# Designs tried in a protein design chat: VH-VL binders against q0aze0. Part 257

Target 1, 268 residues: q0aze0
Amino acid sequence: MKIILVNNRFKENTEKKAQEIAGQLSALNVEVIIDNGLDEPYAGTVDFIMVLGGDGTMLRAARRYGQRAIPVLGVNMGTVGFLSNIEINELAEYLPLILREEYSLEARMMLEVAVFQQQSLLTRVFCLNELLLRSNSPRMLSFALEISGQKLEPYRGDGLIVSTTTGSTAYSLSAGGPIADPQLDAFIVTPVASHIINKRPLVVSPEREISLHLLEEREAIIGIDGQIKMDFGAENRVLIKRAPHPLLMVNLKAKPFFTSIDRSLQRQ

## First folded at step 11 (VH-VL)

Design Q74 (framework fv_bermekimab)
Fold by ESMFold2-Fast, scan of step 11:
Structure Q74 (fold): chain C 268 residues (1-268), chain A 124 residues (1-124), chain B 107 residues (1-107)
Amino acid sequence: as target 1 above (268 residues)
Amino acid sequence: QVQLVESGGGVVQPGRSLRLSCTASGFTFSSYGVHWVRQAPGKGLEWVAAISYEGSNKYYAESVKGRFTISRDNSKNILFLQMDSLRLEDTAVYYCAKDRIYWDRSGYYGMDVWGQGTLVTFSS
Amino acid sequence: DIQMTQSPSSVSASVGDRVTITCRASQGIKSWLAWYQQKPGKAPKLLIYAASSLQSGVPSRFSGSGSGSDFTLTISSLQPEDFATYYCQQDNYFPLTFGGGTKVEHK
């Protein structure tokens, strides 16, 4: 068995814990690859991915490995989050189940984002939560949204979010989007500070293709999962599709999504 | 425009405390790790401290560990450096600087936006 | 800590000269090295990140190369505005560490 341990180099306790866990797994004849974010993603075949950290580390792991159809387990290291399944102090208890492959998988849709400069592909990335188009200046944007070739009325405002259902509780929620059951597959299209007062979030089929481009030159950025940022100008176009493979999240214990989000909203 | 502006420097006495501030504007401050870097008069750059975007992880140079505390207020777009037990060897211009890319990203480092610096010096 | 040794500490050059500055890490840092330019009384400016990638707005006469432990910054044809101090900085490990600087001054 070969396992990737994904951790965060900026969190010293997580790095040390990854080394300890790697030692324990090696003693059990498990081959371990540590991914602390400094290198390219491991290119070889692996059986399991264990993410040590909070939601940010899981988002990075999903972007790096989510398209490989490999089970991914989130192990929380202290910061409360939505994407972890067990706590670090529970790992020893659940490790035999992991090694015997005694767990269920939950599929979470991902976005495929392709950014073009005119007709040339600049980059292609995958993400678990959302793509954000946002003004990078005090000026509002004027931009075109097309859904499966259907051109909508121009948008004017600070930007737009295209989110997965998993991302419905992240940036889309802050912008006024709906809370969606993560077991549903859908795109959620949420305007950011639209000048048109009645522009509403849209919930569309995950089989749709969504494209965005600026209608006039403005300083704008594209953000992906809150972790990647790139400049976006009038010569750029972004195309968003459902990714070919969902992220396969490991369930070792039930997580009550609705009571968890309800409790989180009470804290605000 | 993307900018960082330091304040709080001045003339202090050895053993006293100072709090430096760095105000960010023109970018999503809460998405980036930020650093304090100092430069003694006529000397080179010395990295002092860093804080992750959410504020949970803090790093310090050995020379300041236990004396300086880095913190941030994402609601006000402000980075702080609390400097306790100040020594003559802490005399420097202090710069704040922003990571080029969101934290937790490999291969895209460097500090792309720097403040103008604030001078910390000592009486006598 | 990773020690960054920069050489030379100063170089005298004329406009149009090719200037080469080297930086050595005490252990391997892959390609995680940045280069900065600093003019007197000013904050540093990022020139190069990830050993060889030019920062937006930086003239093409600046180039970086190297990996592992040995790195080079090259200015192919020195311009009047390039007289400054240059620093390398590793970002592979905390604490982050800078080289001692190379002052490029008028001949």
Scores: ipSAE 0.000, ipTM 0.404, lowest interface PAE 16.0, mean pLDDT 85

Design Q75 (framework fv_bermekimab)
Fold by ESMFold2-Fast, scan of step 11:
Structure Q75 (fold): chain C 268 residues (1-268), chain A 124 residues (1-124), chain B 107 residues (1-107)
Amino acid sequence: as target 1 above (268 residues)
Amino acid sequence: QVQLVESGGGVVQPGRSLRLSCTASGFTFSSYGVHWVRQAPGKGLEWVAAISYEGSNKYYAESVKGRFTISRDNSKNILFLQMDSLRLEDTAVYYCAKERITYGKGEFYYMDVWGQGTLVTFSS
Amino acid sequence: DIQMTQSPSSVSASVGDRVTITCRASQGIKSWLAWYQQKPGKAPKLLIYAASSLQSGVPSRFSGSGSGSDFTLTISSLQPEDFATYYCQQDNYFPLTFGGGTKVEHK
């Protein structure tokens, strides 16, 4: 067995903990690759991915490895998030189940984001939560939204979010989007500070293609999972569709999604 | 432990019916799509049918469409294949197989756990 | 239906040999292809999914490559337990279809 340990280089105890866990796994004849985000993603085949950290570390792991259809386990090491399944102090208890492959998998849809300049593909990236189009200045954007070739009335506002159901509790929620059962596959399209009173979030089939382009030259950016930022101008077009592979998340312990989100909302 | 066990195979006469069963244990049966795949003696693998985790979506190979019916009982962890109007070309070992990932979240049908198979053959 | 064509139908090899098996789809299937190993009298075992992803517990000497219509399974250094029949399977469209199989035999 070969496992990738993904950790956050910027948290002071995560590197030491990753080395400790790597030593434990090596003692059990497991080959370990550590990914702290500094190097290119590991190019070889692996059997399992263990993410040590919070939701941000899981989003990075999903972007780097999510399309390989390999089981990914989130192990929380601090502030509780939505994408971890077990706590670090529970790992020793669950490790035998991991090594025996005694767990279930939950598939979470991902977005495929393709950015074009005119007719040329500039880049293609994958993400677990959302794509954000936003103004990079105080000026509102004027932009076109097309859903499977259907042109909507022009949008005027600060931007738009295209989210997975997993991302429904991230930026989309803050912008007024609905909370979605993460077991559903859907795109959630949420406007950001729209000029028009009745621009509402849309929930659309994951089989649809969503395209965006600016109608006026403005300073704008595309944001991916809050971690990648790209300049976006009137010469650019972005195409969003369901990624070829879902992220395969490991379930060792039941996660009470609805009670967890309910508690989160009562704090806000 | 994770396993699938087929039963119900045997010797039948052409034109008659037979029902195969596949009993699952060691995993959450209701979370996975499951398939029937057959293999004629000395021949290759042929996909027969599939059913989604909740039982709503069913898929069939053209050679069996209208004659075979796939169904499942999630309360008993059992998959069924009802085979009507059986033909000599249906002679095969029938395997049940579990999808690798939890159905309903993706569109992938890779089969990671297989039963031992049950033989369907004909008397003359 | 998508037709899956495997070549060769059989190959004679010795322990330590590099073995290459090819699979061709009659139309584009992106990367949605699996490889299975079957030993006589046994059920198939999943080796590779999504053209190149190694199934848990499968030795690293097995690798898959390809996309679109042409795919390859490689065994880098054949071991005694690898003498078996190998099948490709497309996962892009229903009905799911398998290749005809490639038997890896002792020389």
Scores: ipSAE 0.000, ipTM 0.379, lowest interface PAE 19.2, mean pLDDT 85

Design Q76 (framework fv_bermekimab)
Fold by ESMFold2-Fast, scan of step 11:
Structure Q76 (fold): chain C 268 residues (1-268), chain A 124 residues (1-124), chain B 107 residues (1-107)
Amino acid sequence: as target 1 above (268 residues)
Amino acid sequence: QVQLVESGGGVVQPGRSLRLSCTASGFTFSSYGVHWVRQAPGKGLEWVAAISYEGSNKYYAESVKGRFTISRDNSKNILFLQMDSLRLEDTAVYYCARDKIFYESRGLYGMDVWGQGTLVTFSS
Amino acid sequence: DIQMTQSPSSVSASVGDRVTITCRASQGIKSWLAWYQQKPGKAPKLLIYAASSLQSGVPSRFSGSGSGSDFTLTISSLQPEDFATYYCQQDNYFPLTFGGGTKVEHK
């Protein structure tokens, strides 16, 4: 059995903890590959992915490995979030179930984001939460939104978010988007500080293709899961669609989504 | 305008200390890893130090390790380099630069925005 | 530390010439190499990242190739504004390291 252990490079002691867990797994005849974000993703055959950290670490793991249809378990290390299933101090209790493959899987849709410069593909990335288009200057953006070939009236404002239902509690929520049950598959299209009245968030089929481009030369940024940022100008176009594979999240412990969001909003 | 501006360079005596600053504007500074890179007069580029976007991970070139300290203040969009026990070999223009793309790591896609540089020289 | 060996150290060229600069890493760095252009008295500018990806706003006459340990920057038809010093830089291992530079100068 091969397990990838993903840790958060930017938190103290996570490497030490990853080594301790790797030692425990190795003692049980499990081959462990540690991914701290510095190297390319492990290219070989993998049976399971264990993510040590908070939601940010899970988002990185989803971008690197989410398209491989491999079970991914979020193990929380003291960070409150939505994407972990068990706590680090519970790992020893659940490890026998993991090794015997006695767990259920929850499929979470992902976005496929393709960025073009004119006709040339610049990059293709996958993400779990959202793509954000936003202004990188005091000036508002004027941009075109197309949904499955349907050209909408131009948007004018600070930006736009295209989110999965998993991402509904992330930046989309802050921008006025709805809280969505992550068991649903949908794109949520949320305007950011729109200056056009009556621009509402849209909830659309995950089978739709979404296209964005600037109508005027402006300084803008495309953001992915709040972790990847790239320049976006009038010569650029982005295409967003459902990724070929969902992220397969391991469910060892019942996670009460609505109770979790309620508590999070009270803490603010 | 996406911009980095260095300050704090000057003429210093060997063994003294100097603190450089780099002010960021026009982008979300807190999302990017940032670097100090120096260039001695008439010589090539030498990477000096880097700090992760949240400030928890710091990296140094062997030549400055133990003498220089990199830090950042994300609330003020400022990067710092505290230079202690300065040597003649530290004479250079010091540039700050940001990672092009940042995702819980650093420097995997080059450095796309650079400051104008600030000169550190020595008397004697 | 990864040593980056850049060659040639200088090249004399005329407008319209094809210019090729090479960079060799002392060990494998995959595709994690960037190329920069620096003009006298100015900060470096990113030209190429991830060995072969062209930075936004950089003319298409610039291209990069290579992987592992051997890399090449090519300027297909040199323009007057291209007379500068060029540097490669590996970003696979800390400490990050630059090549020694290649000065592209007038004949």
Scores: ipSAE 0.000, ipTM 0.408, lowest interface PAE 15.3, mean pLDDT 85

Design Q77 (framework fv_bermekimab)
Fold by ESMFold2-Fast, scan of step 11:
Structure Q77 (fold): chain C 268 residues (1-268), chain A 124 residues (1-124), chain B 107 residues (1-107)
Amino acid sequence: as target 1 above (268 residues)
Amino acid sequence: QVQLVESGGGVVQPGRSLRLSCTASGFTFSSYGVHWVRQAPGKGLEWVAAISYEGSNKYYAESVKGRFTISRDNSKNILFLQMDSLRLEDTAVYYCAKDRLVYDTKGSYYMDVWGQGTLVTFSS
Amino acid sequence: DIQMTQSPSSVSASVGDRVTITCRASQGIKSWLAWYQQKPGKAPKLLIYAASSLQSGVPSRFSGSGSGSDFTLTISSLQPEDFATYYCQQDNYFPLTFGGGTKVEHK
């Protein structure tokens, strides 16, 4: 059995814990690969991915490994998060179930984001939460949104978010989007500070293709999961569609999504 | 400098064929959809045909469908309009024009750069 | 085909005048409309796209408005170089169609 341990190198307590867990797994004849985010993703075959940390670490793991159809377990290390399933102090009791493959999987849709410049594919990125298009200045953007070839009225404002249902509680929520059951597959399209009356968030089929381009000769930024930023200009096009594979999240114990989000909203 | 230059116009007889060319320079021709638009002497603009940046999609006005064929050679930066079964009603200055933005993904059909035009007219 | 009707067909104006040109689509085209300027013997020049977006390099005295089926091009203070014929064009669906044109000429 080969397992990737994903952690954050810049948090000393997380790196120490990753080494400790790697030692425990090695003692059980499990081969361990540590991914601390500094190197390229591990290119070999693996049986399981264990993510040690908060939601940000899980988002990175999803971008790096989510398309490989490998079980991914989120292990919380004392921070509040929505993408972890067990606590670090519970790992020892659940480890036998992991090694015997006695768990269920929850599929979470992902986005495929393709950015073009001229005739060239500039980049292709996968993400779990969302793509954000935003202005890089106080001036509003004018941009075109197409859904499966259907051209909508122009958008004018600070930007637009295209989110998965998992991402409904992230940036989309802050911009006025709906809270979605992460068991549903859908795109959520949420305007950011729109200057056009009656622009509402849209919930659309995950089989649709969404394309965006600027209508004005103006520079903007594309953000991916709040972690990656790319320049976006009038010469660029972005195509967003459902990624070929969902992220396969390991479920070892029931996670009460609705009660968790309800408590979180009372604090915000 | 971004430029389009048409050629191939002239005096023809009804029922004959003519091929127009449009040579592009100063931009990446292969990244843009391009159009043919005509204008009869003293009349308004009439859109004739368009071709996608890769050449896979072609569109025609009903008045020319089946008689005209649009094509492009991205290696030579040239747009073509093959005009068969010409009629007196085809008398016009023919302009080529470039889409404003790259990749004409169904929604980029505004023409920001135009050639100077080439005249197609008829003898007797 | 979507038919585009412009009015008036011509307008006589003086430098400094406010000029308004109207374009009507035979069916709804949302905001997918452009305005072009053409001077005698020259190719058209794009002024406005997506009904109200000003093309780079075009003076701010030009503005566009409207949505659905009724659209307007306004020149707030006519300059000597603005005497020309103006055309609207829809890009909501193929075939692309132009209005018949509005000639802005000297009084």
Scores: ipSAE 0.000, ipTM 0.417, lowest interface PAE 16.2, mean pLDDT 86

Design Q78 (framework fv_bermekimab)
Fold by ESMFold2-Fast, scan of step 11:
Structure Q78 (fold): chain C 268 residues (1-268), chain A 124 residues (1-124), chain B 107 residues (1-107)
Amino acid sequence: as target 1 above (268 residues)
Amino acid sequence: QVQLVESGGGVVQPGRSLRLSCTASGFTFSSYGVHWVRQAPGKGLEWVAAISYEGSNKYYAESVKGRFTISRDNSKNILFLQMDSLRLEDTAVYYCAKGRIYYDSSRPYGMDVWGQGTLVTFSS
Amino acid sequence: DIQMTQSPSSVSASVGDRVTITCRASQGIKSWLAWYQQKPGKAPKLLIYAASSLQSGVPSRFSGSGSGSDFTLTISSLQPEDFATYYCQQDNYFPLTFGGGTKVEHK
């Protein structure tokens, strides 16, 4: 068995803990690859991915490895998150189940994001939560949204979010989007501070393709999962579609999504 | 296997333009930020410019801002530095270098792969 | 711009010596500092990144330490191939800046 341990290099405690866990797994004859985010994703085949950290670390793991159909377990290091399944102090208790492959898998859709300039593909990335188009200056954006070739009336505002159902509780929620069951596959299209009175969030089929481009030259950016940032100008176009493979999340403990989000919204 | 190779250096006259190229091989060029670093004869290293993995974010040292333009062609694995209004102070070996971070940041967090350098000198 | 002050500018050493090079940033850069080795006529080689992380393939006699504004590169037992110029580089703010270099030369 070969396991990737994904940790955050910029959080010193998680790097030390990853080394400790790697030592423990090696003692059990498990090959361990540590991915702290500094190098290209490990290119070889692996059996399991263990993410040590919060939701941010899981989002990075999903972008790097989510398309490989490999089980991914989120292990929380100290702060409660939505994408972690177990706590670090529970790892020893669940490790035998991991090694015997005694767990269930939950499929989570991902986005495929392709950014173009003059018909040339600049980059292609995958993400678990969302793509955000936003202004990078005090000026409002004017932009076009097309869904499966259907051109909507122009948008005017601070931006737009195209989210997975998993991302419905992230930036889309803050912008007024709906809370979606993460077991469903759908795009959630949420305007950010729209100046157009009747622009509402849309919930659309994951079979649709969504494209965005600016109608006026503005300073804008494309954000991916709140972690990757790209400049976006009038000569650019972005195409968003459902990624070929979902992220396969390991479920060792029942995690009651609806009661957890309900408590977060009402009590926090 | 992993390498960067610079070209385009030579002898120029002040006020002229020159374009440097850097060809990448052995890694996924489109996933990394890349840098230009120069070194004047007998002097230390000076960072010149950087470009993000997708090509949209560009950064320059104050000494070259407005005169140099960094760009890249990810389909051909080539990094460019267009140098306009060249000055005697621009005399140096120019290195291209790859940042260590896989596209998450424009900062390199260490430059782990360097080219051999290309020399830019001046006549008259 | 962040000024990187490297000291000493040169050091004379013998094989087997412990060599210590220091680097001071004009303001806090967290742990975002790299160390490079450069031999005459060659490109720089990354030794240490993120202040203390040893680059793959670099001998264990090299180590880095420090955070904030003060950083140190140590060569625990100098070898013949280690006679070179060493540079620190801050990685926290654009524009990126290098130290002035430290030449490690034969006694």
Scores: ipSAE 0.006, ipTM 0.518, lowest interface PAE 9.4, mean pLDDT 87

Design Q79 (framework fv_bermekimab)
Fold by ESMFold2-Fast, scan of step 11:
Structure Q79 (fold): chain C 268 residues (1-268), chain A 124 residues (1-124), chain B 107 residues (1-107)
Amino acid sequence: as target 1 above (268 residues)
Amino acid sequence: QVQLVESGGGVVQPGRSLRLSCTASGFTFSSYGVHWVRQAPGKGLEWVAAISYEGSNKYYAESVKGRFTISRDNSKNILFLQMDSLRLEDTAVYYCAKDRIEWSGHTFYAFDIWGQGTLVTFSS
Amino acid sequence: DIQMTQSPSSVSASVGDRVTITCRASQGIKSWLAWYQQKPGKAPKLLIYAASSLQSGVPSRFSGSGSGSDFTLTISSLQPEDFATYYCQQDNYFPLTFGGGTKVEHK
């Protein structure tokens, strides 16, 4: 068996624990690759991905490996989040089930984000939560939104979020978007501080294509999962589609989404 | 004009290694996925491997997994295929080929530009 | 792996004939299918992508149709330069897979 351990090297407790877990797995004849985010993603075949950390570490793992149809388990290292399934102190208990492949998988849709300059593809990335288009200056943006070739009336405001249902509790929530059941596949399109009073969040089919471009030259940024930032100008266009493969999340124990979000909202 | 040129093919012995190269010109190499497709003498086309435009995603046909490694150098516009543990069944002309992209943002793994091919064969 | 079954394996035709080549996927691939032409000693040339979209520079006598699992390439009036081997290829799933080819040869 070959497992990738994904961790955050800048959190010393996760790096130390990753080394300990790698040693334990090696003693069980499991080949282990450690991905701390500094190097390129491991290019070889692997059977399982174990993410040691919080939601941010899972988002990185999803961008790096989510399209390879490999089971991904989130192991919480003490941070509160929605994307982990078990706690680190439970890993020893569940390890035999992991090695025997005795678990269920939950498919989570991902976005495919392609940024163009005319006909030239500048970059293509995959993400689990959202794409954010926002102004990088005090000036509001004027931009066009197309959904499956249907041109909407121009947007004026600070930006727009295109989110998965998994991302409904991330930045889309902060911008006024709905909380969505992550079992549903849908795009959630949430305006950021729109200056047009009737621009509402949209929930659209995941089979639709969404495109965005600026109508005026402005300093803008495309953000991916809150972790990657790219400059975006009037010469650029972004196309957002359902990614070819969902992230396959491992379920070893029940973790009720609705009671978790309900408790989180009571603390706001 | 857009062009791909393969090199590195030759006569090898079974079990040995060979590295193929493909040099791109006339387009922004770093913007496109590139692939290796092979064709055995008198046979049909077989897809071998692909690498995404940024180099982070690599895909392989089952017959070559663990033996072949695809890589790219975007600063030099070069695609590579490192072929290890070569078998007689790997005898073929190897083509490099470029993905298509539309202004609409659709990425097609349909190959609009092909190289001329480089032959890999085995000594008796 | 998605298996692409192409038929016929060869067809004898004369200039001016209508030629139809079929391709069947072992599973649904939506419209993600391309067609190629290959002449002896040459690299393949893309004719059709997305099942029915004609590649720039390809003559209008070539057309593609189909979706799901069954696809056809049609040459409405065969020209001397069209004698070649034709391949279908699915791009919906990795690994990418080609059909076995159809040789269009002189009658």
Scores: ipSAE 0.000, ipTM 0.396, lowest interface PAE 15.1, mean pLDDT 85

Design Q8 (framework fv_bermekimab)
Fold by ESMFold2-Fast, scan of step 11:
Structure Q8 (fold): chain C 268 residues (1-268), chain A 124 residues (1-124), chain B 107 residues (1-107)
Amino acid sequence: as target 1 above (268 residues)
Amino acid sequence: QVQLVESGGGVVQPGRSLRLSCTASGFTFSSYGVHWVRQAPGKGLEWVAAISYEGSNKYYAESVKGRFTISRDNSKNILFLQMDSLRLEDTAVYYCAKDRIYYHSGSFYGMDVWGQGTLVTFSS
Amino acid sequence: DIQMTQSPSSVSASVGDRVTITCRASQGIKSWLAWYQQKPGKAPKLLIYAASSLQSGVPSRFSGSGSGSDFTLTISSLQPEDFATYYCQQDNYFPLTFGGGTKVEHK
């Protein structure tokens, strides 16, 4: 069995904890590859990915490894979040189940985002939560939104979010989007501070292709999962579609999503 | 310099065929949808046909549907309009025009670059 | 087909005048309307797209407004080079359709 152990080098004690866990796994004849974000993603075949950290570390792991159809387990290190399944102090209890492959998998859709500069592909990125287009100045944006060849009324406002169902509780929620069951596959298209009163969030089939471009030169940015940021101007274009493979998330114990969301909404 | 140049116009008899060409230079032709637009002498503009950047989607005005065929050769940067069963009402200057936005297959966003036009007229 | 009706068909104006041209679609086309300028013997030139977005290099005296079915092109202070024919064009539905044109002439 070969396991990738993903950790966040910027948090205290995470690398030390990763080394401790790697030692424990090695003692059980498990080969461990540590990914602390400093090197390129491990290119070899692996059986399992264990993510030590909060939601941010999981988002990074999903971008690096999510398209490889490998089971990914989120292990929380004390940061409240939605993407971990067990706590670090529970790992020893669940480790035998991991090694026996006694767990269920939950498929979480991902976005494939292609950003073009003029006519050339600038980058192609996969993400778990969302793409955010936003104004980077006091001026509102004017942009075109196209869904599967259909042009919608131009959006005028501060921006737009194209989210997965997993991302429904991230930036989309803050912008007024619906809370979606992450076991559903759908795009959620949420306007950011629309000048047009009747612009509502859209819930769209994951088989649709979404494209965005600016109608006027403005200072804008594209954000991916709140971690990747790039400038976006009138010469840019972005295409969004469902990624070829979902992230396969490991379920070792019941996590009460709706109870957690309900509790979270009671705190401002 | 971004440029479109039409050719192939001329004098034709009713019921005959003509093939128009439009050569593109100064931009990545294969990334853009392109249009044919005509204008009869002393009359207004009439959209005729368009083709997506990859060539898989073709669109026609009702007046030319079944008679005209739009096609493109991205390796040579050339747009074509094959005009069959020509009628007197097809008399016009034919312009080719580039769409503003790249990589749209099902939609068009305004025509920002135009050729000088090629005249199609009928013999006495 | 979406019919695009322009009014007036012709307008007489002097340099410095504010000129407005209207375009009406037979069905709602959202904001998917472009405006073109054509001088005699020349190809059309794109002025405005998406109803109100000014094409690069076009003077700021040109502006567009409207959405749905009713649109206007405004020239805030007519210059000698602006005497031309102007066309609206919808790109929301196939086939794409042009208005009949508005000729801006000297008084």
Scores: ipSAE 0.708, ipTM 0.876, lowest interface PAE 1.5, mean pLDDT 90

